# VH-VL binders against Protein PARTING DANCERS homolog (PTD): the designs that were tried, part 41

Target 1, 248 residues: Protein PARTING DANCERS homolog (PTD), of Oryza sativa subsp. japonica (Rice) (q6l5b5)
Amino acid sequence: MERSTHSTGWTCLPPPPPEPAAPGRGVCAMSTSWRDKQQPSLINFIAAFLAANSYRLNFLSISPDFIFNNGELSVAFIFETNWDCQNEGAVFSRVNMLKRQLKHLYVVVAVPTKEQNESFNRSYHKYGMKLGFPTFVPVTDPEMGFEKIVKIAHALGVCKQQDIISRLKNEREQAVQCTDSFLRVLTSIPGIDNHDANALAQAIGSIEAIAKASKKFILENTDLSTDKAETIVRFFRDPQYYLSPKIN
Below, E stands for the ipSAE of ESMFold2; O stands for the ipSAE of OpenDDE; V2 stands for 0.75 times the mean of E and O plus 0.25 times the DockQ between their complexes.

## First folded at step 24 (VH-VL; framework fv_amivantamab_arm2)

Design y6 (from y1 with heavy chain T30I; at its last look DockQ between E and O 0.61; V2 from the best seeds 0.00; counts 0 for: pae E 3.1 > 2)
Fold by OpenDDE, look of step 24:
Structure y6 (fold): chain C 248 residues (1-248), chain A 119 residues (1-119), chain B 107 residues (1-107)
Amino acid sequence: as target 1 above (248 residues)
Amino acid sequence: QVQLVQSGAEVKKPGASVKVSCETSGYTFIDYGISWVRQAPGHGLEWMGWISAYNGDTNYAQKLQGRVTMTTDTSTSTAYMELRSLRSDDTAVYYCARGDYLSDAFDIWGQGTLVTVSS
Amino acid sequence: DIQMTQSPSSVSASVGDRVTITCRASQGISRWLAWFQHKPGKAPKLLIYYASRLQSGVPSRFSGSGSGTDFTLTISSLQPEDFATYYCQQYYEWPYTFGQGTRLEIK
C-alpha cells in the first residue's frame, strides 16, 4: 500500500498584482548641495516619507533646496535644518536672491531652542522681510519641517487644480449661456426653429455676423429655405419688420 | 492676547442667507488662514472650509460647495462666512478658528455663533 | 475624504482615573492629528497637535501618541474639569475631518 504522499504543492499564489500605484502625487527635486550637507538619517527619512506619500524623488543641481512639482504647479523651498544665530545674513541673502526668481517660495527653518527662535525673529525684522513674501515657516525639528514642506506643496497643488477646474467650469457655463442666448434670439424670429438656428450658428457663428449676412450667403452656407433666409434678413435690416407686433 | 470674536446669534428663514463675522486681534492677520467649523445640535464638529488671509485662496467642504463663501478684510482683520439657501439642517453653532495648511492646528477659536433656521 | 473613527463613543470614569481615547484614520495621515476638548457653550480647545505635542497652557496630564493611522489621547489622572467631549481631527489634507467625538462622563 504505497502511501502516495500527495505533496500538496502550495501553489504560491502570485503576489496580488501591485495595487495600481496611486497616481503619483508629483515629483520632488532635492538639491544635491543641500543633500550633501545633511545627516544621512534625515535623507533617509525624507526618501521614505516621499515614497510613502507617492512622490518621486530626484536629485538635481538646483538653487533652492527643494522643488515640488504637482503637475501644473512648482513650489520651491529653502530648508534650514538648523538655524545658525551667527550666520543669519547668509540665509536672508539667499532668500532675497531666490524670491526674485521664484514665484512660489517658502522658507522652512528649524528653530528648536528659544534662543534660535528669538534670533530668527530678530533677524526677520532686521533684514526687512515683507510679511508673507516669502512665507517663513518656523519648526521645532527637521522631520516636522519636511513633513510641512510636503503638506504645503500638496495643499498648493490641490488649490491650483481646483482653481483651474473652477475656471473651466465657469467658462463652459458662460459658453453654454451664450449659446442658449444665441439660439433664443434666432428662434424668436418667426419661422426659425432650433435646427435653423443651429445651422446659422455653425455657418456664420455670431448674431452680428448673421445680421450682416446677405440672403445669398445664408442660402449658400445653410440648408435654410429661401423664405427663412429672407425672414432673417428682414428681421435684422428692416426696422418695420422688427417693430411689427408678432401676432403669435 | 490672540482673540477671535464672532458676531451674534442669527435667526433666519429657510432659503435666506446668513453672514457671520470673525474679528481677529493680537496677531498678524495675514500670517494665518481662517477655518470655519460648525456643530449641529446632537452632532459632532464639521469642517466647512478655509480661507487664506494672505492671498484669498479658499477650500470648501464639498457638501457646501455653491452655498458657502468665505472672505477676509485685511483692513479690519476680519473674516466672513456667508451661507446661502439656508435649510433647517444648517441650524448649528458656527465657529471660526485660526489655522491653515501652514499651521500646526486650529489653536485659537471664536466663541461661536448660533444660527437658527426656522420657518 | 479621510474618515476619522473614535473609540469609545462614550466613557464613564471617576476623578483620578486614567482615561484613554483612540482615533483611527481611514488612511495614513502621518502625525497631522489634533485633539480637542469641547464643553457645552464653549469653543473647542486645542489639547494636542501633531499627534503628541502638548498645546501651550494645557495640563501635562494630557498626552497624545501615534502616527500613520492609529492615535491615542491619554488623560493620566482625570480631574473634575476634564469631563467633556473630545474630538480628534486630521489636518493632513483637505477636507479636514473630525472624529465623531468621545463623551467623557462622570461615573
Scores: ipSAE 0.862, ipTM 0.937, lowest interface PAE 0.6, mean pLDDT 91
Fold by ESMFold2, look of step 24:
Structure y6 (fold): chain C 248 residues (1-248), chain A 119 residues (1-119), chain B 107 residues (1-107)
Amino acid sequence: as target 1 above (248 residues)
Amino acid sequence: QVQLVQSGAEVKKPGASVKVSCETSGYTFIDYGISWVRQAPGHGLEWMGWISAYNGDTNYAQKLQGRVTMTTDTSTSTAYMELRSLRSDDTAVYYCARGDYLSDAFDIWGQGTLVTVSS
Amino acid sequence: DIQMTQSPSSVSASVGDRVTITCRASQGISRWLAWFQHKPGKAPKLLIYYASRLQSGVPSRFSGSGSGTDFTLTISSLQPEDFATYYCQQYYEWPYTFGQGTRLEIK
């Protein structure tokens, strides 16, 4: 991790892209009202599994059953640990309410019996496909269901982190091209090396500003010699200074 | 009936690119992810990457990062995999496979597409 | 990346035999392991998911067991159509990875 944070010393360069995030880091918020309806053995399983996957667990008064924060992405879950065949529409009504305010919502439903699975499939076909977002995920038992929740949260976090890294790499490549062009222009001045060009960049900044700078200003704000400062001023002020062709 | 139908065999030269299609039918396309798996002659199965048909999110195997692009077209229920800067060791049969959402127990596979890279 | 190691690499067996194939993960993957059957010229076929769940349409002679790092596929009474290469695959986290395969051949 210490190598993913980089001090470049260059004001033109964006920070280096971070390394991909380690799996299973973040915060899991569990609804207190959901928790209080569950068997203690399930809550113990969940706590142990979250700890094994490097999640901190908070019990909060929240509208969904779970919220996972994996860095820049928050994902909400409704977790029906035992599908109620006698009240099939309740989950879909709750989903309708929550999807208005939650961008990333998944519904995990435990259907351990054949009759529950059939009941859920009928209800999903009737109500769930009409809703569009969010995604419904049936599972065979609550432990599988919670492991699936963590897998979904982690996978979505990984995808988001990869997008961020790709965008930062593109920005860095563009900045390197900018920096390379800057150095190429300045070092084309006779007697000016990379050290001198970097000193000018740090003290004055842009090529345009350097072109307008006085000899005195350059000497006062950089470690360049009087001869180098004069050469720079003449290079930008004398239109004929560099008109002779260079050999090979 | 759930079905994944892939485009036909391709012969390419080193340095070229190939784009394999995977047309799906018999299920709701955006509810599942599509993974791509390849098998070189005499080798085992290698997972190449995954794409969400819902939002276009991807994850690529590290060794292919930068050379592979996976896309989908929801209007035709079709997934695509493009592999660029082809090498001779990219010669393989390429499969698309559907997984349960993000759990990717690949329950339905395409028939495979042979891609041959030769000079 | 999670490495998946299968053993044995090859098995020679007769129809009616019991065959056991093992798969070891380089780190814990809970039960997020699948078994595939692969015959030449055909697409792989899912046999077992979540370590022990039979895929629909797969004969009951196939069974899977294990959790954590050590997993087993068992074929209780080998049939002629079972001669193939078998792969385990973890799908606990990306990148998903396959074992190197186990060839099951006629003795």
Scores: ipSAE 0.422, ipTM 0.754, lowest interface PAE 3.1, mean pLDDT 83
ESMFold2 (binder alone), look of step 24: mean pLDDT 93; pTM 0.937

## First folded at step 25 (VH-VL; framework fv_amivantamab_arm2)

Design z1 (from y1 with heavy chain A53P; at its last look DockQ between E and O 0.28; V2 from the best seeds 0.00; counts 0 for: pae E 12.1 > 2)
Fold by OpenDDE, look of step 25:
Structure z1 (fold): chain C 248 residues (1-248), chain A 119 residues (1-119), chain B 107 residues (1-107)
Amino acid sequence: as target 1 above (248 residues)
Amino acid sequence: QVQLVQSGAEVKKPGASVKVSCETSGYTFTDYGISWVRQAPGHGLEWMGWISPYNGDTNYAQKLQGRVTMTTDTSTSTAYMELRSLRSDDTAVYYCARGDYLSDAFDIWGQGTLVTVSS
Amino acid sequence: DIQMTQSPSSVSASVGDRVTITCRASQGISRWLAWFQHKPGKAPKLLIYYASRLQSGVPSRFSGSGSGTDFTLTISSLQPEDFATYYCQQYYEWPYTFGQGTRLEIK
């Protein structure tokens, strides 16, 4: 009696195909000159971090240390990975130069020690920087600094999109409100229904224009009856229209 | 010294609106965002939203979308949070806190404002 | 939304004890995590930011660790003033979210 050991071959289901890479959040351009001054470990960290956050990294000969492009918005960054008290002038000179050229500029500065932080704060005042122009972002270490850079870039990109969406939404809402108000006004006229109001809206476009429209114009451009057209004209132009006894 | 000072306690009826103020001092108002956080009795902290005094950008919790409006007055360095259509479950202590994506975590908080919604 | 889950929900300890509170994020948040202490009738107080950085003025007995999804707050030697509710909070992306809190009570 040969016990056929049915080896249940666990068919390792192939790992599900990698989910389509979320549409890239954008492109990060890194200055080659900046790169060459950094420790390889930091560059590797940055590369990995960008990849993990769906940014494509490009190395370019650019004046800022980083440029993030999230579609329509480009944000530039100066990144001082270690504040040097002896190099304050050079940093601010560079900042002053780039702030004139770039609309969106952030300066990230690593100040890991209290002394460096104090030095930076003093230098900030010494060189007459206006608070917030550009925005300075002190950090304790370069990794934190870069992560902040990515957060800033991402936030700005998202905000812009949201602003557009919000604006569009507001515009739509306003348009709808205007339409509703328009309809309300017109349908308040005795004998004018929603169809009539819409016809007028389409033909003439505004209450003001309707108020100025001739009976003839209304009749030529809408399917309104002669009586309705006359009522509209009277409503807007005849002050006695409101004084006429409501014929019950 | 950096300080956030909030307006006093409020008692409101359901359906009403409340506007809480947060006056800031000791720092450049436009350099930091303001977040609002609330705590209902017996519950944890809940983030409500964020506003940038610099550009007026806002981000609201989805749960409060349409009911909450955050504003700032740069001339007085004051942030405002308005909550409309109040419900009993909006009874909470409301906090303003300094912090945004440009800064570290919420490092400075207001003292809190109790808002009680009762019929 | 990123969900933050704290453990435990409550802990009883004595003065001098080592206390550990954990926080797990539903997705990777790098190190954009803060720890807050909250006492009744007071505003929350920032203890730790960026997962492991001690806020100025906070005693060194407080420490934070972790990255990605798992984070820990440690109080090395509990003091009487440390009895409070503790919250983790992610500020990696909108909306910012808090853990449910951990109540630290005196044993």
Scores: ipSAE 0.356, ipTM 0.689, lowest interface PAE 2.3, mean pLDDT 87
Fold by ESMFold2, look of step 25:
Structure z1 (fold): chain C 248 residues (1-248), chain A 119 residues (1-119), chain B 107 residues (1-107)
Amino acid sequence: as target 1 above (248 residues)
Amino acid sequence: QVQLVQSGAEVKKPGASVKVSCETSGYTFTDYGISWVRQAPGHGLEWMGWISPYNGDTNYAQKLQGRVTMTTDTSTSTAYMELRSLRSDDTAVYYCARGDYLSDAFDIWGQGTLVTVSS
Amino acid sequence: DIQMTQSPSSVSASVGDRVTITCRASQGISRWLAWFQHKPGKAPKLLIYYASRLQSGVPSRFSGSGSGTDFTLTISSLQPEDFATYYCQQYYEWPYTFGQGTRLEIK
């Protein structure tokens, strides 16, 4: 039985329930597509290591491999767990695309053999040095790599506490811009401007991840105000505010 | 080839300041963190703090908060450590050290700078 | 702060002896531990990183082991140049901290 318009409900599952008061060090979001490509032993190590370091782990559909929210700052990571010299161009092309969307991005690359390390150094000189940003961090194995990711995320979070307002202004002046389609979707939300859309892209990534994000997660991972974070959450949960979440 | 060369010995009075330089060569300065470590006569090694030449971020040992400033000059590939309001127990050899590119361990150290604080 | 406690504080040994130095962290540091050799008038020298990996140029008579909170440096057959002070150092989190040192002296 229908009255006027069909299919006015939300197409996404609601985000997880609100978390209690802030956890010890913060929240780590892991890309589900990245997770599904890894050996289970590595995922188990990562989960155990994050728990031991007081990070809450969430599995989300996000564009980078990891996003850490450490208080007032979010930082993203690309984590290549096994360097493939035959795909070097594809790796650096992905980095170039994501750095436009993400204001704090690191690339961690596991190069367990001398051959892989030499291959990476060669590719870095050819492609990576021209990029300048983001920082590339070679490591000898994936477990060392993830431990270094957590060390970097924690260090950046504590270092940026002292001058957050002036840093946010500087970062907006240098922010990576989103695609036009992505911006159109996000700025169609009342009260959300281009700067808000760029902040969401940099911290969270995909429209699907943003639609599933809690108010607390948005506040922890972006510079958006409480009102704006609430508007985003309500917009994706209220059937009369249905949006087309797809982007190019 | 990779080298960290520190400024020469200093003699200071209590209450003064000292600024030690650490000139680097043979590698990309902005890719490695620089730590400062000191050793008072008859004592062990004490980590003082760290600076990223990439973005200027610092972390100082809590004991030294408010008295230490670490800076870099990327145009000269040089790190600096300034210690203010010197006390006699600041007499030490001061080292700069680089975190290794791959392992993050302190693989390259400066030769050390003796700072003597006496009245 | 993570406290690093070395044992023993000093040891007297002869050339050819096997020497073991231990280091205990006040909390888990995984394998983010380094061992340094320090001689008077010289800068510290990295021996072992990531708990058990030998730094290039360091003789194979040096070895490291351990994970979590308990770590060991072993010198399998002492040489005259090995008489020095040895430090462990955690680099798991700031502030980085050193053990108090172990003096290795000639008998």
Scores: ipSAE 0.006, ipTM 0.471, lowest interface PAE 12.1, mean pLDDT 78
ESMFold2 (binder alone), look of step 25: mean pLDDT 92; pTM 0.936

Design z2 (from y1 with light chain A34N; at its last look DockQ between E and O 0.32; V2 from the best seeds 0.00; counts 0 for: pae E 7.9 > 2)
Fold by OpenDDE, look of step 25:
Structure z2 (fold): chain C 248 residues (1-248), chain A 119 residues (1-119), chain B 107 residues (1-107)
Amino acid sequence: as target 1 above (248 residues)
Amino acid sequence: QVQLVQSGAEVKKPGASVKVSCETSGYTFTDYGISWVRQAPGHGLEWMGWISAYNGDTNYAQKLQGRVTMTTDTSTSTAYMELRSLRSDDTAVYYCARGDYLSDAFDIWGQGTLVTVSS
Amino acid sequence: DIQMTQSPSSVSASVGDRVTITCRASQGISRWLNWFQHKPGKAPKLLIYYASRLQSGVPSRFSGSGSGTDFTLTISSLQPEDFATYYCQQYYEWPYTFGQGTRLEIK
């Protein structure tokens, strides 16, 4: 009696297909000239960091060191990975040039030593930079610098999107409020219901316009009865309408 | 010296609104953002939102969306936080905190404002 | 939202003790983490920013470490003034979020 050991082959279910990559946060364009001046280790770090943060990296011949595109927003970055006291003039010359061309420009500067930081601060004043235009971001190391760049780009992108959404929402709310107010006013007229009010809204569009509309116009463009049309006209044009004793 | 000074304690009824101010001094106001953080009794710190004093950009906690509005007045270097439709669970100490425009480090805080919502 | 989980929720220690508080993020936040000290009736105080950088004026007995998802605040030698609640906070992405806090009490 041969005990057929049914080896229950655990069919390793193939790992679920990778969840569709979260829609990319955006695109990062890196200057080829900037890239070529950097240590490969930094470039690798940047590439990995961008990938981890759902940014696509492109190498382009661009004047700024980085451009981040998050939908409708483009943010440019100058990135000095090591502040050189002897090269401060060149940096600010470049900054001055690019700030005239770019609406959103940030300058990230690695100043790992106290001396470098002091030098940078002095140079900032020396070259008459207006505070916040462009925005300078001193950092202690290039990795932090780049992380800040990504953070800035992302934050600005998100804020912009939220602003748009908020604006749209507000506009919608205002529109709804206007509609509600419109209906309220019209339905306050004796004998006028929501249907009538909506018909008037569709045909005429505003309280002001309704107030100016002729009885004939109302009748021609709505399904309101003659009595209702007359009531509307009287409501807006006849001061005695309000003085007439409410025949209960 | 960098300082954030908040408005005084408030007592409000449910459904009311409160507006807390945060007056800043000792630094260039527009160089930094302001975050608002609250702490309800017996609870931890809760981030409410952020506003840029530079460009007016805002980001609010989703929980407070529609009820909170943050504003800045550059002429007075003052940030404001308005919370509407107050509830009992909005009873908390509210803090403003300075953060970098580019990175909110929360390095300087206001003294806090107690807002009590009671019927 | 990024969830921040602190451990422990409370710790009892004596003056001179080494105290370690951990904070875990639900996702990678690089080093965008702050540590705060909060005492009753006072505003929170920033201790550590960017995971390991000591805020100006903060005693050197405080230190931070970690990256990605796991972070640690260490007090090398606890002082009487250190008894407080400590919070980690991520500022990697919106919304910013705090840990639930760690209450450090005197033993």
Scores: ipSAE 0.657, ipTM 0.830, lowest interface PAE 1.1, mean pLDDT 89
Fold by ESMFold2, look of step 25:
Structure z2 (fold): chain C 248 residues (1-248), chain A 119 residues (1-119), chain B 107 residues (1-107)
Amino acid sequence: as target 1 above (248 residues)
Amino acid sequence: QVQLVQSGAEVKKPGASVKVSCETSGYTFTDYGISWVRQAPGHGLEWMGWISAYNGDTNYAQKLQGRVTMTTDTSTSTAYMELRSLRSDDTAVYYCARGDYLSDAFDIWGQGTLVTVSS
Amino acid sequence: DIQMTQSPSSVSASVGDRVTITCRASQGISRWLNWFQHKPGKAPKLLIYYASRLQSGVPSRFSGSGSGTDFTLTISSLQPEDFATYYCQQYYEWPYTFGQGTRLEIK
């Protein structure tokens, strides 16, 4: 549900394909009309770069130039590979139209010369200073521009994941209110003593947050050993844990 | 003239908090991100995290997650970094640095703020 | 996390020498690499971004090259003001990480 909140702006976007057999970062949709206007060498670069970074590339009839779906967030891009001060109005008009349809929109602009960069900056002041315009990202060449697009899409997915983790940590104060119950539950985990339970309370907080914490997160934020951290993760994530034969 | 000016040096006890400010000027604050980087005595540079001045999105280094908060105030074009539950190994010079939206090329740095954590 | 390993850890050189510092990433980072110069009591200074792009105001004797995992900073003719510690830093993915630094000293 949470991931689908922004897909209503993709009038031609098909259902997400099945995940690839190998671990991948996600899916990149490229506008067919944008692709057909570019030098083939740029399209070859983009395809190779996406493959090297485990993105599936789809060519679709979409309104922006690119849409990335990395499993955490859908992000749209306009990619202007050839800035021309004579066409600045058309560029900003398109951006204004698309921002009404798209919540997460970025505009990447190749400005390889100092003159183009200065022209872009003047145009940005004329049009881009308006409230509600999306972020414009100038780059020195189209290849750098596309690498930046992928970097932005990945980074935004990581930021969303960090926000989820931060929200779970806000529950620490609730766990303190139930200290006796908290300690009893945590010390019921084999090999976890009162010191370990208190370390978890101080670093992570609630039992729900501890249940969702990664092994790496536990190790980085507490003094627990790797064996103890693994036991905690298994306790909450392995439904077979209590069914395994165990000799106390 | 683009400038990042940080708050002055601080001496803190273990367990306290510190909040370092980074006042920016000479550019449009919301067009850039701010990263925080620290250097402990005798050590190299360590990236602490990043904040977007546009929308307040953050990413923190994992080892500091839960102890650090980065914020911005657009009305004063100022970024802040707060580090809580200070330990002796948090003694360092703390820098703010700007880059484009994701702090990609830290092109302008603040002068640094020495934070000393001593019993 | 992407580990950045610099070589050498220190260099002793004379004015006029050509100096080469290398940086190796533990995985491919394309060209998302910065080089910084850091002098005692000063903030770090960006020299090179995107592996090879010279930052405005940086002398042309500095150059950067490489992509993928292996990167090089070259100072073609060392000047007295170039004695500093040099850091590479990847910004391919979070957490951004620095090399351990290369201290460039006068002989």
Scores: ipSAE 0.027, ipTM 0.539, lowest interface PAE 7.9, mean pLDDT 79
ESMFold2 (binder alone), look of step 25: mean pLDDT 92; pTM 0.919

